# Ledger of designs, part 15: miniprotein binders against q56419

Target 1, 326 residues: q56419
Amino acid sequence: MEGRTLEEVQEEVFKRHGVLVPKKELEDLAKALEEAGLLLTEKVEARLKEEEEKLKRERPMRLAGLSYPEGEREARAFLEAFRASYPGEGEEARVLLMPHLEPSRVPEVYGAALAALEKTPPPERIYLVGVAHRPLKEKAAALPVPFQTPFGPALPDLPALQALDALLPFELFNTPLAFREEHSLELPLFFLKGRFPEARVLPLLVARRSPELGEALKVVLRDFPGLLVLAVDLSHVGPRFGDTPLTRTLAEEARRRDLGFLERLAEGEPEAALAFLGANPTRIDGVEVVASLLPLLRERKGKVLAHRLDLEAPTLSAVGAGTLVL

## First folded at step 3 (miniprotein)

Design s1
Fold by ESMFold2-Fast, scan of step 3:
Structure s1 (fold): chain B 326 residues (1-326), chain A 106 residues (1-106)
Amino acid sequence: as target 1 above (326 residues)
Amino acid sequence: SREELEKEIYELLEKAWELERRAVELAKDPNTQEEAIRTLVESFRLYAEALLKEAELTKDPEVLKEAIEVAKLAVENAKRIGDDELIEKAEKVLKEAEELYRKLTE
């Protein structure tokens, strides 16, 4: 009965049902509800511990059959269809920025990422940096287990992950449950594993700016070279994101901010990209990742291959997505 | 945290519905009892819709199982009072939740 006194409950019942419930009966009911609430909390905790135990062995697919096909053959055809949706040629990537938005909504943006991967020599490992959509105990986290995909499991690079953990002022493997349902890693990983089946992966999540992560990664990448992937979406505008219904002017502002951010990153000026956004009024979720990885992004020039602001007509909202190679 | 806040909100809503169910049993007037059941149905329907929306975003089959169970309670209570409009609204949410659950588990 939190936030409600017995008097308030008694008054509510009287107003709704014309019955004045004796205080003792309300007290007995409150005790029963409190006990039931405690049992419900214990069941939730038991479920979370069970899921955490499962995540010590592997991370299963969650979006197979929804965002991508479960079968390998169908998944391969799906991936090739996305490549075909982008008419251009890619550029070699040392750093790749790609979206984690539902792929079917921005196929040409994922196609551009695939084009870049075609021009990129197969890396021994991929540093896949996504955005935490659930709270982390620390600013960043990783999960050192195989991630299942239709193309087989994406194996963790344990030596590189352990090297990274050793350099950080916090425990890197701090929130396994945050990885149970995390599309910012799963959706880009589908495309990355399809293109580089032999590459090992460092699946990383950023919740808040972690300059220490960027400094540590700079050291680890020297000893364990690989492809750095920033799996981030751009502007989030409209009622679904706590905003006014999408207007032409708001959509144009979102596009302007997305492109201005990406273009400054392409010039090797990540601090300028962050400064350009200011208070981030259109809610580009990549800012925390970029702010964490500054040492890895400075002075790397590249190219924006694709950008789209995808409209969600039912919610009068939109999400920006882009592909950038550095 | 968001997870802690959502858990608190859901627990509070569950307690409120239990109080409403208890109030129905204490009502001595058939019209008042029907109004209480109608309120309970709408509460369950709105909660099921919220869980369905969360499940659409998270793809979590456990959230969806809860949405289905809550939607079933809305349907059963709507049928109890024989309100065709409420039955239709509650059944729509249940069907949407069951369809999404089928897709997420296949």
Scores: ipSAE 0.000, ipTM 0.127, lowest interface PAE 19.2, mean pLDDT 80

Design s10
Fold by ESMFold2-Fast, scan of step 3:
Structure s10 (fold): chain B 326 residues (1-326), chain A 106 residues (1-106)
Amino acid sequence: as target 1 above (326 residues)
Amino acid sequence: SREELEKYIRDLEELAEFLQRWAVELAKDPNTQEEAIRTLVESQRLEAEALLKIAELTKDPEVLKLAIYVAELAVENAKEIGDDELIEKAEKVLKEAEELYRKLTE
């Protein structure tokens, strides 16, 4: 209701639904929400602006004590436990696809990513591309500040970020607040910083397909070589995601779709991977990332190291996660 | 069954009330403003779902109008804070409420 009159709300509801909503009921609801102190008023907007200014200095941990341990010693033991959960050997990665799902749900998948990092020469920088879970002013964004981790701050690669910004048709540093709470960067970064403590990072979010981002990144990677990491989850199935309750058959179909997608990426055929999902739809949040990074994924052959479909029994839902090296 | 539906409605209302109270506590600290807003939006979504189930059970158009209003508010606030999971949940409730309205007014 902030900025809108109750008459305007009632008129909009009537126009959309063809029904008069009593002003008294709208006022009662608006008052209840106002008393909760959480309508996005000018006061709250001012506080969000203050948070945005803080993000110009650093990005604090949000999931410490929840998804990973706060203390460095406990965090290191946690990291090693995840590596131990994967029984295989890794392979060297120039491009790594890994999940951003809650790590404790898919420890073998994160373990596979750690195994790949173990076989990968230490990069000077990591291009960490996640999925925007909050609106961005542009198709993609970055935040050029230190990201706090239990292993110390992951420092931004300012020269590489500035080179990238110069090549894009939009302002790269356009939505700082989107980074305040973003698990698609924070969770992979925990593992990446633990393995490569000296690497600088380009923390990138994709909200919508941006082919200009992929084209610019191909140029920047030539002058600023590094490890490209796609932090994406796979199938989202079940009532939590607007689908029917998960059955064994639907779970098997989700696994087949995930693996078909990953296998086509492993063959260096990202367009075929996207086309496969078009023919076999499931909610894969990595689609926009892969579509944006096509120039970096074509003709790169690799291997799927792990895949899991994480079952959320209370909601009869599932989320797929995988590790792919290219 | 009707009894199971009534219990589900009570569970939704209880959770919504709990989250609303929790959101008020979070709102007292400037450092938890975004979490407070997200918590309130989830409370709004649950309240809209409860109102929708009540409207379906009672066939009360006034309750249905409130369900639509609260669901719209939840969608708008979820979009403002950029929480994709909440946007999806809120849009689902709104769509179901609009579908029920269409059926009841045919």
Scores: ipSAE 0.000, ipTM 0.186, lowest interface PAE 14.8, mean pLDDT 80

Design s11
Fold by ESMFold2-Fast, scan of step 3:
Structure s11 (fold): chain B 326 residues (1-326), chain A 106 residues (1-106)
Amino acid sequence: as target 1 above (326 residues)
Amino acid sequence: SREELLKEIRFLEEEAELLQRYAVDLAKDPNTQEEAIRTLVESQRLEAEALLKIAELTKDPEVLKEAIWVAKFAVLNAKEIGDDELIEKAEKVLKEAEELYRKLTE
């Protein structure tokens, strides 16, 4: 209703459908809709509470059968096909930047990440930092439960997560529901679990820049060494992202910004990488993650292994993806 | 004549800009995504045609590099939606740009 009078509603129905509805019927309808709304709200709240309780025990797969195969054998073959799509050799990673974009769209970029993981000694734990696509109660969050994958559950590193929580000025485990449908963690985790089946995971989401997260992680990594993974996509351009349809000029700008950002990170200059982007006009979603993790990225030199600006013709848009080893 | 060629270039540029703006409007609605892509392909094709006419006037191979680039986007977009007529039109412009480029840089 939105505070509209019954006379205004009657007039709109007449204009659209040429029918004059008696005011009594509109009154009865309005009452029924209000009562149904109360019942719907109660059912929605009950469902959300149920989902939240389930997430306290485990995080189920959401993209199995869609973005990757749900069967272990098929998942292994799928993973190996991505590795085969990258003809180069990897380099050892202490920090890995990889995408969370649909893998089938940028197979060579995920292949480059797999190549780097092949050169990397198996870590005891992986600090997997993704981008929140749903609101968080705080600037960052984690979910301390097993994450299901076709290769078995990725187990949480509870001691390391508790150590991190103790150092933060906010509750780390603050928004379980944000993890229910979060591809920035699920898609990279598929590849990481396939390569390092014994590694425990710290699944972390960043919604807004949190320098306190980076400072706390620097401390935790001393006591709990592991692989740091930044699961971020690069430029987002085109109408799907509130922009004009993709043109040659816009695509070139996106590539220039993606590569300039990655190259400065590879030189161990994360502040320079952020400054290079300025207002971030092509919407690189890694900005908030990099800004949060500055203490972990400074003076670490490395190499850009792959970059692709993926053209999404159905939306006249493009998303950048890259693999960077530090 | 040179005057007629300049008028044709201006017409092609204006039509390309109009169609690009129309494609933007269509792209805002999920129900018109395919029509938006078709409109964008036609805009890119007209832009490439304008660049071809400019290259004919100036004899500048750098203009043709831009025409080839724009035409390649038109081909990719047309192939994505599977429109054979648009693919043929876009590929024709691409071939013309590539042929003129080879002629100017031989």
Scores: ipSAE 0.000, ipTM 0.284, lowest interface PAE 13.8, mean pLDDT 85

Design s12
Fold by ESMFold2-Fast, scan of step 3:
Structure s12 (fold): chain B 326 residues (1-326), chain A 106 residues (1-106)
Amino acid sequence: as target 1 above (326 residues)
Amino acid sequence: SREELLKEIRELEEKAEELQRRAVELAKDPNTQEEAIRTLVESQRLEAEALLKIAELTKDPEVLEEAILVAWLAVFNAERIGDDELILKAYKVLLEAIELYEKLTE
């Protein structure tokens, strides 16, 4: 770093932390970072390659001790507490839509999902479809490895995954690193593994609309029947998401948008649900998942078990979450 | 407090996730490639800050190695677009991660 850049760093640190860092300290820091940076570049590149290779063997827990308990006993109590937070009874699910945001923010919504799973016969496998939060090389991807949970590893359904791969016009196992940090799979999987410990899993991510994925899944589900889970959040509103501050009116609009979307899905009309969102400006991350899975959602009637718009008062923002059984 | 720190971590992770989604959408259009990279850098910087706070809380060297990796990626991407402010912010997080790494590995 050069002199003018160091002066900018000095000003930035003073503005943010109220500390004036002398130019000599910044110069010494720049030299230390340069030397450390050369070593770190090699280590970082090696570590990234190691992480990719490790992900070809297993997917470790990343949110244990943060979003859910690490120990099995504590995890079981945590799961039962979430079930208890929902006062209603569940309904059998052939398709389950559930959230993937932080569970502690919407415990009754996850509780509704657990209630539905209680009424659902144990599936041999779960098709868990989440949203890619990292770029994928293709429109969708899967990772065919055990996913660690506090309840033991969720084993991949290798025959079903291979059957799916064979039917797709692209390589399904295309971006292992995208699964390294992926809460849209990890958080729902915690609850699913807790209720169905023997079920195998197909962990799937959708980045972009993939009709070919939905068509292929329809074929695979006939040969390898199982529970389809769409792990998606609903409206994202407020400054935290690049929107205006949340007002009562905007919150009510978001709630109506979420429920209108879910109710149309519950009528077995996924195209109508998407059209409804197109007419109502929205940032629902599940749009690409629903659009990809149209063949699996048509003519399946069901029920919205729970919905909540989770308010973050400090940021005047909110995220919608819901549980839908089809 | 631990509860305040966990709230900060959650907020950083959620904002990083939102920016990551935006970067992915922007990357689909050749005309928005620079904006996509800039948005990705912001996402990676916030992710690194969250990981650094998690590493301080858990004392987990694997989380800290992840923080260093993400912070370094943010630096590389910021240098590609030549934004001095983003470069400085990314280096600050990287420095904090290195300092914690030295403490935990002594």
Scores: ipSAE 0.000, ipTM 0.267, lowest interface PAE 13.6, mean pLDDT 81

Design s13
Fold by ESMFold2-Fast, scan of step 3:
Structure s13 (fold): chain B 326 residues (1-326), chain A 106 residues (1-106)
Amino acid sequence: as target 1 above (326 residues)
Amino acid sequence: SREELLKEIRELEEKAEELQRRAVELAKDPNTQEEAIRTLVESQRLIAEALLKEAELTKDPEVLYEAIDVALLAVYNALRIGDEELIEKAFKVLWEAEELYDKLTE
């Protein structure tokens, strides 16, 4: 307590724990509430085990009827509408960077991705790399089960997944529950499955940079060629993300950083893209994925097809989204 | 609708953040300690409501567990004040969390 006043300590305790001054009666009440909480914890643990067992068989749709239509016919019409929102032509992709942000917020960016997929020959498999929004036991994870979509199940490429697992210094199939509610995989997969219904998928999540994942994937891709998809969002700015309310200056900084990052990737310079961001002050969530996949991105030249900084007026915040083909 | 629900979640989070900042300021003055706790309880109640709406939207048990934890904290702090209306408001959120838990567990 050398460098802190009692008032500062009390403020911090209050902010973290909601307790100003403990006394016996409050301690007794806290103990009773903790005991009730332990009973709820047992029910919670039982539920988590049940959900994990279900994920051993298949990954159900979670965002159907919310972010995309449940029915196949309606889903097809939805894809056509998104493609129509982008007036340009695509380019063939060997690597595609696309968003995982709610599609209705950036339809032209998803439309650009669809345009690129139109120009891309159907791959046997898609390496779909998203961002973990829940903790993983390791730096990366995969779930080797069918992922349900309105276009039928996206089947896992089991031989390629097993080859990848064998090359990694950690167990690849380490956190099934992290895949239960993962929009960074589900939303891009909807579009990818709609365009390439016969392609098998390697659904991969990155939580922290894993150079060993990129090295292993470079080997696996030579034996099991396919389309590499980086499903990442760009800048996250405003109060929702710890900033002050969005100003024009902050929005322009976010756009500048998004485009500078994407343009350097398009030049085949992923290290330069990471260096350009420095401390990543606008919180581009693609940095951990790019840092993990460096061997797959070096010297691949391409083009930025679309970019948008989408404003969320109620929170005075914004999220960047882009489509890049390499 | 999904859009209406997401808007409600954002509005609850914004209000909770405002109340959290106010509670911290009130806590600095020994004469406003009770008001600080009341303000914190309201912030926790709104956070729990936002988490419940998110859990209903996503069906994510982790979000629901967080909602229950925050609701329990709100109940604990409301009991410290001993205000019957505040206690009732806090328990209402906990009750809603328990109902959602039963519904999702069924």
Scores: ipSAE 0.000, ipTM 0.212, lowest interface PAE 15.3, mean pLDDT 82

Design s14
Fold by ESMFold2-Fast, scan of step 3:
Structure s14 (fold): chain B 326 residues (1-326), chain A 106 residues (1-106)
Amino acid sequence: as target 1 above (326 residues)
Amino acid sequence: SREELLKEIRELEEKAEELQRRAVELAKDPNTQEEAIRTLVESQRLEAEALLKIAELTKDPEVLKEAIEVAKLAVENAKRIGDDELIDKAELVLYWAEFLYLELTE
């Protein structure tokens, strides 16, 4: 409320909700909230500590029954339906870029990822790199615990995670709570665990570009070879993302930027992919991940298997999603 | 003409401001809550219409973005009193604002 008067708050509420709240009631509410806030803060802090302690043992499913089925049988049928939504054949991946957008919005894009995984030999471990949707204490983080899935727990590769931690100038296991609700790891992991049930996982989040992470990962991958997965969405445009309502021109620009980014990555030119985006006006969230992982993406050629700009008509917004094999 | 359009804009803005002040006064009385919301919706409709005419003059998509936001508020407020005629009028302004925004930015 700092910088906003009670009169301004009253007028804003009236314009948005058609109710003129008396200033005395707003004053009384503010006082009651200040008093309750002290108790709420203590209770919230205690509960956050409990959640953090639980996360030292395992990471539970958060999106089961919402984004994917909770039961193993239903989950396998769901996975097969997504594969069937992509009519093409996959290609072997040593690096896979796939989305973390709600799967039901872009089934053919996840289907393309599944097609690539069908052609890929089972890895001993998966380096799963997502995007932090909550603040991290450092530029990147990992959580070294089993991640629950309908196909059983995805076990952490502790030796590889410890090797990575030793090479970094910061503590890798720095923000456990950031992993409590993180769809950029949970949604791709559902598909990866369904295809590679025996693979161990390095669940990694990038909040800001970390060249140190890419350099360390290049060393660790030499000693602990595995599949590298970049779980990133592409353009984010429209009011949901702080932008103007989607126009045909903006949608075309988003598609052009998505495909130009992916095509340059497919040519083994990640610096050119970043340069093509410039200031990132359509907000491709993969830029921080790609910028961190440059040493792993250079000189590796591949193919874009699928791309979709998912339109959310009620909000006049859109999110790009793609599958790229390197 | 430009002169006629400027006159229409001024008249719409003045009427919207008058209705906004009246809506706030009506809202202070518990017995005039429905009339307050009805008056607020009319104020927001006229504000959005003025913004549409300003956009016609300036060709500025940011003005249409403002018109869309104001028109959305008019629709939501009209729905609160459940008056189908008022909802229809507010939705028409929203439709025009969205249509013009797409046309101007394509």
Scores: ipSAE 0.000, ipTM 0.418, lowest interface PAE 13.9, mean pLDDT 84

Design s15
Fold by ESMFold2-Fast, scan of step 3:
Structure s15 (fold): chain B 326 residues (1-326), chain A 106 residues (1-106)
Amino acid sequence: as target 1 above (326 residues)
Amino acid sequence: SREELLEEILYLIWKAFLLQYRAVELAKDPNTQEEAIRTLVESQRLEAEALLKEAELTKDPEVLKEAIEVAKLAVENAKRIGDDELIEKAEKVLKEAEELYRKLTE
């Protein structure tokens, strides 16, 4: 274990915490950790290093042909179909909350986001904040490379990313591999690039609450103004998420929590939105992003444009999605 | 496709590796030993799943033997902390690996 003998570890634990941990228990844990490590082969390590090196140059499309069309013409028709699915007019956004759920499941919700983008002046840059679905070495991360889309590459705003990195107490570019497969960035980016082809992007992932990220972003946005996009999904309920099968009562509770959360954000009260959720029993994944971005969300009033709870009938589960402009 | 399956295997291995790293950090503090074991179980379960998928792709019983051993460690560690949900998840992977091993060696 880290070069220490088990006896030294046991002695240190006793001196510091007054607990005598049985040597066998420490030996068993150390052996299990070592044995798990032995399964990582040189060829797997070489492949991961090769993939990490490729990510230093660009981030390729992963969901093209699956969640959105590969060709530019088909991709534009796809955007127009989603916009048409929302019957309302949008509102101008300085902050946009939109989903990252599979678009075909909540077309009206993405349509509402597109409507908001139509009313929004083209930003020079977009701060795209998603949710990490792979572990990060730090609470948050970014990848400073072009992200490929059917509409051409979304270019990184390198000066703004470097300014952000300089203000953070951790390395911003800390986990490139986490971006290799990340739908919370790729799916919203498809829609954002289709509407704002000239905008540069800051692709950001949040794994855990990072108040320092929100504080740093508030400073960076002053020098590098742009559109802030929170790409988050709402309630996750049902067996797929470790819950009971979806009932009318559970679905109503999920909708109530989703809307209560969004409406409090729309009043410019993000702390109240977090407090309303309490222990977050329906697992709204936007909680960590909102908690990280508090300084950017306070006192910004806006409007909830759309909300839907998408039913996954085969799993008796559901995921909430919404569009909010601030 | 074969390429998509390889991508999934690499993702699972990478995730397992990071969880293992987290477990090592947690294991340094005796007050977080249960969390360390819980994290290790999840790491071992994902590693076993990756090996199981690799064995399905390659038809290599040696890879499957590794999957079985890792899954056994996950079950043992889950039982140590008494987490029924983790025990169930780890045992499911173990049973799948053992069944595939039987089919490939008969």
Scores: ipSAE 0.000, ipTM 0.179, lowest interface PAE 17.4, mean pLDDT 83

Design s2
Fold by ESMFold2-Fast, scan of step 3:
Structure s2 (fold): chain B 326 residues (1-326), chain A 106 residues (1-106)
Amino acid sequence: as target 1 above (326 residues)
Amino acid sequence: SREELLKEIEELFEKALELYRRAEELAKDPNTQEEAERTLVESLRLWAEALLKLAELTKDPEVLKEAIEVAKLAVENAKRIGDDELIEKAEKVLKEAEELYRKLTE
């Protein structure tokens, strides 16, 4: 939109929705965007282009030393501590739903995921589906490069990624920069690579519902069988998320919605899980992922291994996290 | 260190540009206009914060004038959309920039 006129903005909005946005509101937004554009520098744009080129070779660790240890020995001890946080034995997973929330906040939930991975035969590849935290050019994207971890690089499954790309109506490798800072892939990958060091990975991001992705993945999984991992968080409640301060009632509502969602997925009823959430008033992360992957989740029964609503007392906010095996 | 601070400044500028691009995309859809406006405010706030840190590093009052201008724009837009949290965050950056400007221009 940089350099675009108000008329061009209105025309694009009208074409997209067949509805004219109120002129005053659109004029104010267009003016603000124009003023902001005048203040941004080419220096940042040049750096992003350089980073995009580097991402064609590999994806470096971004959260090492913050969310997990950088050294392999320390990382192994860290991972084992999470496993120890969960007293259960786990269940074999064909599909695993796990969080991407900061691991130290919900260690028993990550421990449950590790327990499930212990019961799961080592897959040749992992379809790791996270949530885009920045815009994608398409509804979904992948980055076909090695992702660095303390356990060595997680290598991409190039044949499977290419097969997936061929089946999609859009370019799969469309937004490399979206992967530069993406904890919904990096944090689960730490645990997955630690448990399955030889598995190749398909690192996938979903920004908006893509039924085409789910249909294509169903076909690709037939020829390239592997473990499907949905890296999603659950309810987000409180002021940090534009909500009222956390009350006992709101916390209970968040827990009910989280568990109701997970239990319906465990019954092999993903459409019922989405319908149960309705307008998603507690902002369950990953509804777009589940909606995209419907063909892979239908009629798969499983079990909820863990759930926690983690309280961030200083902000009176909370985030839900869970582990589900299907 | 100076090198660590410069890296932090660059990261703030990169994040601000990313959010600006997101706001441009969201502005194309009437159903996401409010999200576009909030995203633009966050972009401007991070841009002002980066300029403030750069001005503090360089002691350049002209960079600081830019920080104040961008922070004022962020406050104005936050007030227009009526988001108290965004108003508070933007006003904090503006206050810090104005305090530094006063100190540097004695």
Scores: ipSAE 0.000, ipTM 0.395, lowest interface PAE 11.2, mean pLDDT 83

Design s3
Fold by ESMFold2-Fast, scan of step 3:
Order: sequence, then structure tokens, then C-alpha cells
Structure s3 (fold): chain B 326 residues (1-326), chain A 106 residues (1-106)
Amino acid sequence: as target 1 above (326 residues)
Amino acid sequence: SREELYEEILELWEKAEELQRRAEELAKDPNTQEEAIRTLVESDRLFAEAYLKIAELTKDPEVLKEAIEVAKLAVENAKRIGDDELIEKAEKVLKEAEELYRKLTE
């Protein structure tokens, strides 16, 4: 029908199928399709409004029964299995970088994060910074509601969130719908809540670099000390991400870029870590978070506890994951 | 309105994500590799279009760098299967993003 009149459509149907469709029926069909489009738009709008209203009260689990067990006892056994996957001892963390990809793909990397949490004194609050997988109205956002987990709800630190909001040049609580299906917060939170069940949380998403967020967080952390968690993945390579199928050379380059990035962060040199990546040819997705949090990462020395480049065999692609303590 | 534009962005993004997931499933079968790449090109085009609208919403030309990168991925994938029509469509979106970025940064 693109660029065709109703008469031309009628003629083609007759030529191809030997049937003459009355013009009135074609007009009625076109009107019905237009009306169906309007009904679908109204349904989508109503659904989004309903979901936004629900998110004013709580953020439900989306990945329970898929990425982690729904029941508390099963969830605890699951979490301990991940800790057992890492044979080393942890280090105390003031800043923790951990992944947010599917945990079953990199159990030893999540195990390293759990080892670090075991060596870390229980924080009163956790600043959990993930990567927005949906557009935000601003460069960053937060959702000030309880996040459900198998270990009970992770409660928001409302005083700290309000202090942060007051310091920012934009509304912090600007895009509730972006939190509806956000694995970069939900998956790390599962592990953090399992280890620190009493800690309150500041669930934060970064869509694009926001230096003002890092400056504001540096101020808030002085009055509201806590554990800073960067929930980020590293290199994304292969056809799923626009490359050729994963070669040994591409995998080696991704591993070198991941480790070079992490080691520079471990030396307390986040600007050098960003400069090392240059144009970011292997697409490390932590770049925007690190660039936003520079004031919190400078001059903090630490250690890379684990790294893995995990193959997605069906797509011949790979995603890097690492655990870094600062 | 800003609200209507944001809803339009979300619709494009949801459709792009759906196509990306479909491409991943198609990629598992050797007999559907070309269809997988074709689906991925369409996904990338919708992401690029969403980024163009995000740039309109935020008035931030830096968002267009994301549109350019995603559009480049669409062009590369279209070239992998040698589909001239898809290459032309992907190149059109890339040119639109590059032109808008140039205009906003001059």
C-alpha cells in the first residue's frame, strides 16, 4: 500500500488472485486499521500510567525465578554457592565495582564481590550506581521506594536521597518507569541485600556522564557515609554488538582493555583509565558511570579481585565482567 | 509536548529491544544467520531513531554520538549480508545523525 491508491490495490488483487474487492471494503479495512492503531496507543498509555503509579509505592522483583530464586532459603543457598565459586579471600571495600550481567555466566566474579563484602564492615547505606538501559529524562535518576528482594525489601535512605536531590541541578526522581525493568540495579542488589540485610539503599541510574552527580555524591557521602557500588559491565564484543564473530584477537584486545581500565582505577587514576580506552572500541559500559563519579574514585588505591571475558556462544559474542575494590 | 516525545522514545526503545532479543534467538540457528543480522539492523535503526528524539528532548548534541555509533553498527551489519537496500537505509540514518550533530555543534 505504500504509495498506492485504493484503485491500484484493487487492480493488483484482481490480477494476482482473480478477485474483485469492492472499494468500500478496502476503505473499511483501512479505517479499521487506523482505529486499531489508536486503540493500541491508548492501551500503551494506560499501561505506562498504571506502572508509573505502582512504582510510587515499591519496585517489585522482575527477575525472581529467572536469575535468582524467589524463596528466601533457596536464594540464600544460591548466594552462598556464588561465594564458593571464588577460592580467594576478599579485601575490605569502600568502593566496590561489580558486574550486573546474568550472574550464572560469571559466578566467580560475583563470588569475588561477595568475598569483598565479607571483609567489609556492614554499611548503614549503600550507594548503588547502575547503568540505565532505558532512556532517562535527565543524565541520572533515582527511585525513592522499597526494592523487593527474596531477603525482604531494600529500604531507600530517604534523608540521603533528599540531600542528594537538593544538591543537583535537575530533579533526581525524574524517570520512575526506567526502574521498572532494570537489571543493573536488581541483580547487584540481590547480592548486596543478602550480605547487608539492614543497609538502606540509594538506587541510582546513570544514562550519560554527569560530573554534577559525582560532585554532589562526594558532599552527601561526608554526611551520610556508606558503601559506594558501581554496578557495571566491561567490554561488549562480537556480532551482537556490531563486530565480526569473536576471534582470538578480538577477545585478547577486549581482555587487555578491561584489565588496563580496571588496573588504572585500582591505582586511583580514573581519568587515566578513561584516556586508556580512547574511543572505547570494545564498548566498556562502565565508562559513563566512572566519568560521572571521578571525584569519588581519584587517589583511591585498590585491587582487581577477578576478571572474566564470558562467551555468549550462540551469538559468538562476549561480555567482560570484573570485581574491583577501592 | 515533552511527555508525548518521551512516550514516543519509550515505544521506539521497547521495539528495538524486542528486535534485538529476536536477533539473538535467530543467531543460534545456522540457517537463520542472515535473518538474524537483518533483524539486528532494524533494531539498531530504531535505537538510532530513539537517540535522535532523545537529543530533541534533552537539547544535548552529545546524545547524537550514541545515534551515530548505533547507526554505524547498523551499516556494518548490513554490509556483512550484502543487502544493498538495508545498507542504503542504515546509511541514511547515519547521515541524518551526523548532519544534525554537525549542525548543533557548529
Scores: ipSAE 0.000, ipTM 0.239, lowest interface PAE 16.9, mean pLDDT 84

